# Designs tried in a protein design chat: VHH binders against F-box protein At3g56470. Part 25

Target 1, 367 residues: F-box protein At3g56470, of Arabidopsis thaliana (Mouse-ear cress) (q9lxz3)
Amino acid sequence: MVTRRRSKKKKKTKRKKQSSKEKEKYQTFINLPCDLLQLVISRLPLKDNIRASAVCKTWHEACVSLRVIHTSPWLIYFSKTDDSYELYDPSMQKNCNLHFPELSGFRVCYSKDGWLLMYNPNSYQLLFFNPFTRDCVPMPTLWMAYDQRMAFSCAPTSTSCLLFTVTSVTWNYITIKTYFANAKEWKTSVFKNRLQRNFNTFEQIVFSNGVFYCLTNTGCLALFDPSLNYWNVLPGRPPKRPGSNGCFMTEHQGEIFLIYMYRHMNPTVLKLDLTSFEWAERKTLGGLTIYASALSSESRAEQQKQSGIWNCLCLSVFHGFKRTCIYYKVDEESEVCFKWKKQNPYENIWIMPPLNLIDLPLFDHRI
Key: E = the ipSAE of ESMFold2; O = the ipSAE of OpenDDE; V2 = 0.75 times the mean of E and O plus 0.25 times the DockQ between their complexes.

## First folded at step 11 (VHH; framework vhh_7z1x_3)

Design y1 (from u4 with V99E; at its last look DockQ between E and O 0.05; V2 from the best seeds 0.00; counts 0 for: pae O 8.8 > 2, placed apart)
Fold by OpenDDE, look of step 11:
Structure y1 (fold): chain B 367 residues (1-367), chain A 124 residues (1-124)
Amino acid sequence: as target 1 above (367 residues)
Amino acid sequence: QVQLVETGGGLVQPGGSLRLSCTASGFTFSSYDMNWVRQAPGKGLEWLSDISGSSDYIYYADSVKGRFTISRDNAKNTLYLQMNSLQPDDTAVYFCAREDLSGSYFEAPTFDIWGQGTQVTVSS
């Protein structure tokens, strides 16, 4: 009778030792230094990042922090040789090639909130296009000059979406066209030209707090309030910047910035005082990262130096005689230059990817 | 006639120095930004350095930064490139080029006038 009791006790002790070793193995991954954990997680595709976020609170925090990094603007390039499009994430140095035959003959006019405003100069067609979802929202046709700039206020999925463009600048008058969501036609407004009596073209347009701000090639800033159907030229001008080879205007949370680029010196940043309408040079971005191109601008306020892209200007610039370089100015003291395409920087467009990149066919789940 | 003529090329030993000159004629030299570009055998053109008309702005490629010095004498209509610490990889035909002022906003700099080039060979 005595012999049967001994075998049951040995099986219980082996199970307890296996459970303690399994617990110890689980404990070893939980105690990874934060830096190492972040490094590991940074190598995970987004799908696996999401899975990893379910492991524990520490992993969750690490995963989420890295997801924020993935919300940085991407670059999109439209091939001139074929109907191919290239998306590039400069933060991850990843590219994806897409084909949109439906956009044959179209050019980008503006980019905001993950949408592209596309124009076909042969058919005069305008449409919104989301390169991530392939959604298209057609607009009424409009004839546009080759150098005419357009902007829109927000995503076309919003009923509050407004399109804005200046169609004519004459000696006496400025003609503005606006399109409101669900409107049948463009609204045309004509205002007295109060610009300087020189050749003026609008090069940069941004929307902020219900108003379109328009910067001319001569440095004049005008505003259009669509709600009031009001147009005016602001008295302030940015300081002259000799040697500048271009400028970008961007908006962040109601603040307007002007970035001057140079061939031989670091970019300079001006901020608009909306009270005095004067431009003041800023030596710091206060943690703001600005992504800017001729037809797009995005900004992110980051509290943490997570990706090294903090307090940074990300610009399409010329580097020497090379046409395209992504210029990163970090902390006003350092710069990194990436060569992407041998093309005009004007052709580079910043675009915000959707938060749910996992659902995008772009990520070949096979890698 | 608008012309650029490079001189000063030759054979030099590794670690040696060479000074190139480019003499401009037929245009207002001081009004133009000038560049040095090189082409190694079997390679494409490589931009090296530029200097503004008033010499207020100077830029170097990373490949030559700290080793090469660009300068100009507007009174002599001459562009210079002082090359120090030369390496075999610096073997190339060196060109001076004038920047085209007609370039539009948002276009890459272009060169409208080129010299014939001068050969620089770095060999032990």
Scores: ipSAE 0.012, ipTM 0.294, lowest interface PAE 8.8, mean pLDDT 82
Fold by ESMFold2, look of step 11:
Structure y1 (fold): chain B 367 residues (1-367), chain A 124 residues (1-124)
Amino acid sequence: as target 1 above (367 residues)
Amino acid sequence: QVQLVETGGGLVQPGGSLRLSCTASGFTFSSYDMNWVRQAPGKGLEWLSDISGSSDYIYYADSVKGRFTISRDNAKNTLYLQMNSLQPDDTAVYFCAREDLSGSYFEAPTFDIWGQGTQVTVSS
């Protein structure tokens, strides 16, 4: 594969004007039996489906209705020097270079539902950004420490969107700030600190089934239920593994997964039992593919593309001068390439593109 | 002053047992995960076992699992290592180590306080 980093959007190319002979050829196909037309269209790769959709209105409607657009998470790589961003789809091996000058000075905090939560530490500005549509939703300012994590429950276009962060932890108390999409100000709640050790910080946050699950640097799992304004520290800790080099936490359909990273060993996948709060190692993903990055992770089920990205862990790393996705199949204990580095978690993040991605102008679909 | 002092080393026949003790002073013992590490002659450090402050979580290296048992008595500020079925390959200096609280639970531990070590020799 040959990729090209781009500093600006490519110029849109004009469609080729068809000759009268080629238009007459398409006219002879206009009465193709319906079952044969559907068979032909269903076997086309995406590029050829798009080209076929330009034949006539009947073909256009058939091509669009049968168009297979497999959504998978994309990596976003951030440049700190020229306001450039690279979006990369590893399943299709396609990239797009974009410039977002409106994000100058911002760092990424979290990703969910196709939205980035961005923070400017100099101005204390907080905003949602959709890199696919360029929509921007500013939030009330808030001071955050450098290593403070913030997460949100769903897209900011929903009235149920909730932002969550832990602002302080003392020996006796913790302080939580939340923000609801239509609120006038941040809500502050104070709870008894039931965490072990007064130096706990939160390394991973996921939102699942209406609650935030928070994993501390000491291996404790805490829960915040915003509907009940309820905080609790759950029993149990995941097994501590000698030689581990970090972890990721993700959610899929109400289930919580923890992925232990190692420098020279295959990753370990654990699943949380939501009734006992014990962690159990998984020897199979059951068709689930997990895309892990330092600040947030994505997942999807039964991804079966020719690229071979299915039923595996997709780990993003920056190795030497080359961006790399590492694929590991848990049930086969096989690895294409596995390397993990902790030094700079802010270089990339996974994000889910919208379902109508192919129609967006930021993606180059030259015909 | 923060200190760890190991005792209980010595000469043991193959197949024998020893119990090492590590007495802590100068810090709140129950707040720290504690570890045993050894160094055989001419070799690097080998991590052996880890126990959490509350003793709820215990881990062993594969080389000692089933033969060694880590425990602690927080009232006595003492860490223990019961070593059974000792073999000549277990000959080493054994260190008690306090896990650095600034590290992540999910990364390789770092140790900020070490004992001076106790010699264990397994030979006839």
Scores: ipSAE 0.038, ipTM 0.403, lowest interface PAE 6.8, mean pLDDT 74
ESMFold2 (binder alone), look of step 11: mean pLDDT 87; pTM 0.872

Design y2 (from y1 with S52D G53S; at its last look DockQ between E and O 0.08; V2 from the best seeds 0.00; counts 0 for: pae O 5.4 > 2, placed apart)
Fold by ESMFold2, look of step 11:
Structure y2 (fold): chain B 367 residues (1-367), chain A 124 residues (1-124)
Amino acid sequence: as target 1 above (367 residues)
Amino acid sequence: QVQLVETGGGLVQPGGSLRLSCTASGFTFSSYDMNWVRQAPGKGLEWLSDIDSSSDYIYYADSVKGRFTISRDNAKNTLYLQMNSLQPDDTAVYFCAREDLSGSYFEAPTFDIWGQGTQVTVSS
């Protein structure tokens, strides 16, 4: 293993004089072996990692390789009163206020791969929006009910991107609309309902292993396989938790998790057994962190990091006039210090920022 | 006329048992999740148990787990509560309640139809 060579010295901005020995010492420091550079860089917060990457090609490559490990999802809040948006990075405890006038009149539907799917209920317009680059990808119009959910499979820059929604549920039938990238129009498919009640809405939609999993307000888990144009209802329902006040669902590497929320007690985390289709309570997340929001959630498998966010459930809260998040460790019981209240699903969502943060407006939008 | 009618209440000594019945009329009983709720003298409502339309999912409040058993007979439009090991603090009016179809499985249920209740009194 490479040992640290010579003492660590801070670079001084603007100096009176630079001798040949001082210039040579500075040049030698920037040519450190990669293993030593990775040790130094791994201890920096994200903003200092970005600054270090501007020094030379060797530092840039080391900093970029470590950013993926240290990047966490961001929480975006949508204001009801104007087009203002607040992004919060819980790993750095840093926020940024932004304005996106291009999203005036839109509400969020889903978040995946660094993209938001946005819907305008007055004009029936759909668009993908990247809040980090401000890129927009418009989609064909579609009328949706207020409580109707829509999800997508991957970034809109992929030719395999597919939008999915359930538009109607009757006693006998369920109507699904899908849209593939580059198509001219929405595809409508009608299937036998197979749900226990004729009035069903969807609480959660997750895309995993090529399939949309849809959790209904009646506790049924259904799936839609777009490659087969196939709809069915999986057996069983998750155990009902009396006193629950909402749920979240997320996917990680093909595994599906359901989180029950309560008004006055710690959340319950369940995992779907993909063999039996039964739900089992989890007492530990084994290093997995779940970032939960009503329309879609994010997850990461991390070991303990400088941010202090690992092996827990992260939730949005309003704390003393500041929006932030709280954390529950699943393998330990925590005292409930806050009364969690079910939020409007359109008020916030988790999103994964891109790897190249230097070129984003978030770091240079004041110029 | 949509109705729920409870029967089977009465006076029981501590440690005794009772079986409550709730007969439904005027709606499709087999389409609804059903619940038992009680109100002790001078206290608020306490939810006790929930059974879904097919009896696949059954839940109990911690205060009655292991002592009370909910069941239903959809052919007879009847909900049951078997109460064992009764204690004086089980003294209450017991109601059956129909769960609102529009409610969420993942939220506390709301009840749109209630019975008039049946009195259970546990005393020496």
Scores: ipSAE 0.225, ipTM 0.580, lowest interface PAE 3.4, mean pLDDT 76
Fold by OpenDDE, look of step 18:
Structure y2 (fold): chain B 367 residues (1-367), chain A 124 residues (1-124)
Amino acid sequence: as target 1 above (367 residues)
Amino acid sequence: QVQLVETGGGLVQPGGSLRLSCTASGFTFSSYDMNWVRQAPGKGLEWLSDIDSSSDYIYYADSVKGRFTISRDNAKNTLYLQMNSLQPDDTAVYFCAREDLSGSYFEAPTFDIWGQGTQVTVSS
């Protein structure tokens, strides 16, 4: 009985050589050279820049690095005849056309902290408008004369925001109206008119450290403290040379500056001494750049001489039939001019842009 | 009588040069800002350049910047426009105009006195 030893053939399990699927190096855009990445990103509108920044850390860094923070005031141009607006950055010489149908019939009255005060002379409506976000904050209606100046203290998003205007100047009395952000109505205050008997109109108004400074066409400076409901006219007058054809007043960190323009002379800069309430001529702005317009003026301290804009007055002015932006260097008594387009000086105002470009949806095509 | 008289216009070839003069009379020339303006056939007025009374401030339109030079001689009551590198598109009547002193800094400049103009033709 021959016991047939069944040789169990061990089936060699052929280890399937996992074909090294060549990881097709999906040339993922992730490995773009930094220079190429920056070049591509530099051509993206802000919206796409933001989207691109979500791709990866490298893209995020590149996108953020290309986001230019605008630290200088922009000009906003507005037509009295149409609803067309234009934003202009003099530093970058870039413009953007804007359409605000919601502002039809409105005029610009004042600008501060990135907001416009808008007034409709037909409906007597007042509103704050942010041209960068298109936010609107309505105010109580107020009848205003055409030449009446208004100012506000800070952004309307603050509960401390105050609106101020002089509604009437008579021989005997001055009528002031103020509006507080949480108020239901305008507050009216009447004071004795202590202005000199000449027909005085208020031309410039600035707010500083809780006080409204009001300059008349005759050079009288009046102060209104809303907290004290106090009105006073300062006895001093700024030194003015003959031939002045305009002035600007601005505030910077509690300091008040007055710029007189002359047809045939260089501008003069005056600084108010808040102790003596006297005006002193300054030959330097101490690193300050003043952006002056008829309705309001902005100021910016330049920390670094990087832009070559130091101790400068930036002015939007007419020359011939064209509007120009002029940088006047106060210390060097020199000018740099940028020609743009024909426009009325009263149809523009300086406005501070937001620091974050993300807050600028209107500039989607910008990086 | 207050008057401005332009001279120096003519026919010039492309690339050529002309010097225009404007002579003022009847007013204190040295007290006024002066301007050059042109009008091409079928077009409106185009501002070209201005110079203030002291020649401290000079401005040019982009269309002529680098090619045209404005100057004045107050002793001679004369305004000048040196035009170089002239092109066919520069063909126009050229006017000198006195800026109105009544205007404010915040207003567009106005011109109260004009010359009769001088024809400049740039053609091959």
Scores: ipSAE 0.026, ipTM 0.320, lowest interface PAE 5.4, mean pLDDT 81
ESMFold2 (binder alone), look of step 11: mean pLDDT 87; pTM 0.873
OpenDDE, look of step 11: ipSAE 0.008; ipTM 0.245
ESMFold2, look of step 13: ipSAE 0.000; ipTM 0.300
ESMFold2 (binder alone), look of step 13: mean pLDDT 87; pTM 0.874
OpenDDE, look of step 13: ipSAE 0.015; ipTM 0.345
ESMFold2, look of step 14: ipSAE 0.030; ipTM 0.393
ESMFold2 (binder alone), look of step 14: mean pLDDT 87; pTM 0.874
OpenDDE, look of step 14: ipSAE 0.011; ipTM 0.274
ESMFold2, look of step 18: ipSAE 0.134; ipTM 0.510
ESMFold2 (binder alone), look of step 18: mean pLDDT 87; pTM 0.873

Design y3 (from y1 with S54E; at its last look DockQ between E and O 0.07; V2 from the best seeds 0.00; counts 0 for: pae E 13.3 > 2, placed apart)
Fold by ESMFold2, look of step 11:
Structure y3 (fold): chain B 367 residues (1-367), chain A 124 residues (1-124)
Amino acid sequence: as target 1 above (367 residues)
Amino acid sequence: QVQLVETGGGLVQPGGSLRLSCTASGFTFSSYDMNWVRQAPGKGLEWLSDISGESDYIYYADSVKGRFTISRDNAKNTLYLQMNSLQPDDTAVYFCAREDLSGSYFEAPTFDIWGQGTQVTVSS
């Protein structure tokens, strides 16, 4: 199976060519306290670390040696008319306008691992698209209803990639379609409908630890385990909806989080206990930053405050030509009061860029 | 001419009930979230309740939750507030307010059109 990941490749070549400078590097650090230089560099956000690495040879080597590559998700805006899109990196406050006519007629369904799942509702074509490399991976056609959600488990370059959607919810039955990489066709599975309340739709789908967690518009949480071909509504207490005007669900390191937003109070954070399937309320995001959009959410744990974006909920909003905004929360001293109004889900989405931004063809971050 | 007109205020005894109405004109009523706000004597404005344009979402302040019910009839361009179990502390001028469609999801909503208010007095 293909197990290579871009971030695991060691950088032996650059350090071999730099070995002759060890004595000069040590002499330079005598004039400046080495631990002070390391402390300053370790506190810089990635943008400032990159810029500081251009100062001199000694700073470049120190920045590269101590660089913690913590990229934030980028926000993608989709044009309504001309098959263009805009990528925005909120941590560096940079944008890039791109044009991909090959995506004409497609809308976005989901994002994960740097890939978009794209759907053409006129032709029923489905494909994965990587906006950073421009790679396309076509999938078998499937008809989808307008409000139907689809998710996938991992990058389509993996033989473990699994697509999942709920195609029908009737009084008595739930119909699920899955597609496993290299399969001949979509697999259809039918289960008894165990959801509470009639006319449930799914608004959030998250893949974690081999299973899909599916949240309905009524607050019910269901689980689909593809290895067992098993569907059920989780037996724990359903999430509360105490006047919430929206919600998001995300996964971080095997843990499932649910965020309820309210018009006149701070959001609430719920964490699923994977043993009891009970939800526990948290008072804060606990150092986790969540980048939320209608179809998918990304998360990042930031252990150090580097870019001013930490321990907060980041939302895509519109203010004239300004299509991005930054949200962060200082613990007990910060308040957020906003409304969350239903938006067209196909206008924007968060996506994680590759871990090494300097080699991407979209941006030249080298100096 | 854009207008909001409240009616239904008056004098009630403690424990009584009252229904307020707010009639809208001059704009597409169903496109806007509508709110009830009150001002007690000598106090600032207190937000009470919020209802979305299609009644998809309804919110209440803790001070009135369980006692007050907001509703709307888009065919009649009318917003309602049913107030039960009224107490002397509910004495105030009650306003309906149209929520401004501009703004940020990170900021408190603003109200761009207000009614003149209707007086509610709870006294024995």
Scores: ipSAE 0.000, ipTM 0.186, lowest interface PAE 13.3, mean pLDDT 72
Fold by OpenDDE, look of step 11:
Order: C-alpha cells, then sequence, then structure tokens
Structure y3 (fold): chain B 367 residues (1-367), chain A 124 residues (1-124)
C-alpha cells in the first residue's frame, strides 16, 4: 500500500510588482527642491498642510516651517462702511474678513501684544479687544479728543497693564491720566508744561522699561515714569527732516527708534541714545524688522527670514499721492509695495497674531 | 478765477527736449507747492515732480530723475518743466497741479487745482 504523498504545490501568490512607474511618480514629489516644496505647501490651506505633513519627513519639515511663519504681525483694516474688519498677513499675502458687530461705533486707539484698545466717541466707552479670541476687557469711561493719543504697557491679561494718555496741554500745565489694572478710576496727574510753546500735540507714544516716551509733532521727546509719578522733557531733538510727511516711534528690547516717512524719499531711521538723549541716524537695522503705523508698532529680530521680510521696515506710507503699505529694506535701499488696497496710516493697525492660530475659528480651514 | 494753464507741449523726436510752462492765476502762486503729473494713454496718473513755494524743496520721481528739471518763477506766476532726453515712454498728457493746503499732516498730498494738460508726443 504505497501511500502517494500528495506534494502540496505551494501556490506562490505572485505579489503584483507595483509598477516601477508608480514608485517613480511618488519619488518625484519627494525629491522636490525645498524652495519649490515650500512654495507648493504655502498655497495649501491649513487642513491640507497638516495632511501634507504626514507624507514624509521632508514634507513634514516644510509644512511645520510654514506654520511657524505666523509669528509676523498682521495688518488690520477697519471698514468705514460696515462693521467688517480685514486682516492681512503680508508674509503669506493672505486676507481674512472678520465681523465684529460688538465694536460698532468704536475706533482703534492703540495696539500692542495682540490687543486693540478701542474707543467709542459717542458713549466714551473704552475697552480692550482681542480680534483673534473676541475677548473684551472693559475700562472706565474716558472722554477723549479726536487727536488724543493713548498707549498701554502690556496685554490687559497682565496685572501690570497700565494705560497712559495726555488729556490736556495748556500753556502752563500738562494733564496726564493713567489707569492701573484693577483700579476703580483713572489717576490724574498735573505737571508744569515744559514743552515748546508752539503746537503741542503728541503724535507717538511708546512704553519701554517702565517708562512712557511721548513724541510731539515738534520733535520734543517727553517721558513719564508712572512708578515715580514723574514727568520730564528730554533735551534731545531729532534732526530736522524737511519734506517728511509723518513719523513712527517704536521700541525693541529697550531701544527706541524713530522712523521718518517721506512722500518722495526713502524712510530714514533714527535711534535714541538713552544716555545722551540724542538721536542718531541708522543705516542698518541689524537684522531687526519694524512694523509701524500711526497707532501701532511691532518689531521682530531674526524670526522673519523665512517670510522674505527680513531686516526691513514695514510701514503705512504716503508715496506720492498714494496711500499704501510698503516694506523697505534699509541695507539694500530697496522698496516693495504690499499687494493690498489703498491704505490710511490711521486706519491700518499692526497686530501680533497668537501662536495658536490653528485653533482659531477665524481661519476657514476650507481655504 | 483760480486757473492753471499748461503750454509747451508738442511733437519731439527721441532724445529731444521740451520745456513746459504752467501759468497760474487767481491765487498767491508763491504760497503753494506745485506739481507736474502726467497720464499716458491707457495708464493712470503718474506724479513726476514737485517744488515748494520758495523752491527750497524739490523732488522727482525715479522715472524722470536726472532728465527732468522743475523750476518756478514766482514773479511771473509760472511753473516750468525742462524735459531732456525724451523717450517714447514719455508720451503723455502733462498736467500742472496745485497742492491742496487743507490736508492734514497725516494725509497724502492732494491736488485741488489742475490745468487742462498739454500733450507731449515722443516719436521718430
Amino acid sequence: as target 1 above (367 residues)
Amino acid sequence: QVQLVETGGGLVQPGGSLRLSCTASGFTFSSYDMNWVRQAPGKGLEWLSDISGESDYIYYADSVKGRFTISRDNAKNTLYLQMNSLQPDDTAVYFCAREDLSGSYFEAPTFDIWGQGTQVTVSS
């Protein structure tokens, strides 16, 4: 009885060689130059950016690098016709439209640290507003003149937040009002007027190292120390700038800069020497990028290389008879206009977006 | 009546020169900054140059810098534009414009009075 061992022929399942051509097509996208990859990824909505980051390590790095770019200030424009707001990211050249009916009748007074100080001239209401979170922090009411400037020291979420304004300049006296976080009312301080007697209006106010610096239209610089309740006019004046049609003052890490704008000339930058209180012209920004408008200023160092906006001035300017936003590379003496609508220096506000923009409902993940 | 009247336009060959004049009437000419603006066919307005009332400040657009010279004679109430090295791209209607003094410091310059314009054609 010869037990015929039936040799079970192992059916070699022919693994279908996925055609080398499909592997080559996938390989072609993986081998894209980094710049081209970034360009492609920059056109993706955030949702697709996240998806793209899962493709491979190279794509992941490119996607993440583009997400970090949101560290640059945005521009806010407030419509005069409706309660709409337009946000613009110059780095990505992207627009976002927002609607804040709660801000009907309000104007911007100042912007810093991602917050807007808003004022209603009809109700005398003052509030902090975060356009990204829609958070509101009401303040005590205050009557303000149309040309009155106001500034604050830091985000209102901080207990150290201080508001500052000059409410009156007379021949003899200057009246300052301050509001400290959690105070019940405005503090009023009156000082002897030490300013020049011709045309005393404050144009720019910045906070630096516990002190408010106030620049007049005549180029006088005054300081207010709230801790000491001290007011003084500094002896130094910026050089005369014939033909200038405006200036912005900004602070960065304790340094104070003054940017002069011209109708038909390139901007000039002055830096304040805090020892001598003299202004010196700067021909270089040393890697600093300054974002400035009439009511806001932001500055960034070394973080803007990826956006192409590096070592430059980003300004609301009048160029000829045009109102626009430009970035000017100080070292290269080159100017580029933002691809945006006609601008008004008082209507455009620089604002720092939060780091977690992805979580904000403002971004239609569909675009 | 406040009026600006441009003259001096015409046909010129490439490389040629023209001198435009703008005569002002009806206002104190020396009190106003004056401007030259041009409009090429199918293009928008282009600012070229301005001169202050006392001629102490003069500015030029990059497009005409080194080729055009703005001047004024306040005794004659006349603004001038000397145009040298003219090119076909300089073909346009050239306007004299008075700068509006009512504007705020924080506003772009505006023009409240314009001339009728003078045609400049640069062609071989």
Scores: ipSAE 0.005, ipTM 0.270, lowest interface PAE 10.9, mean pLDDT 81
ESMFold2 (binder alone), look of step 11: mean pLDDT 86; pTM 0.869

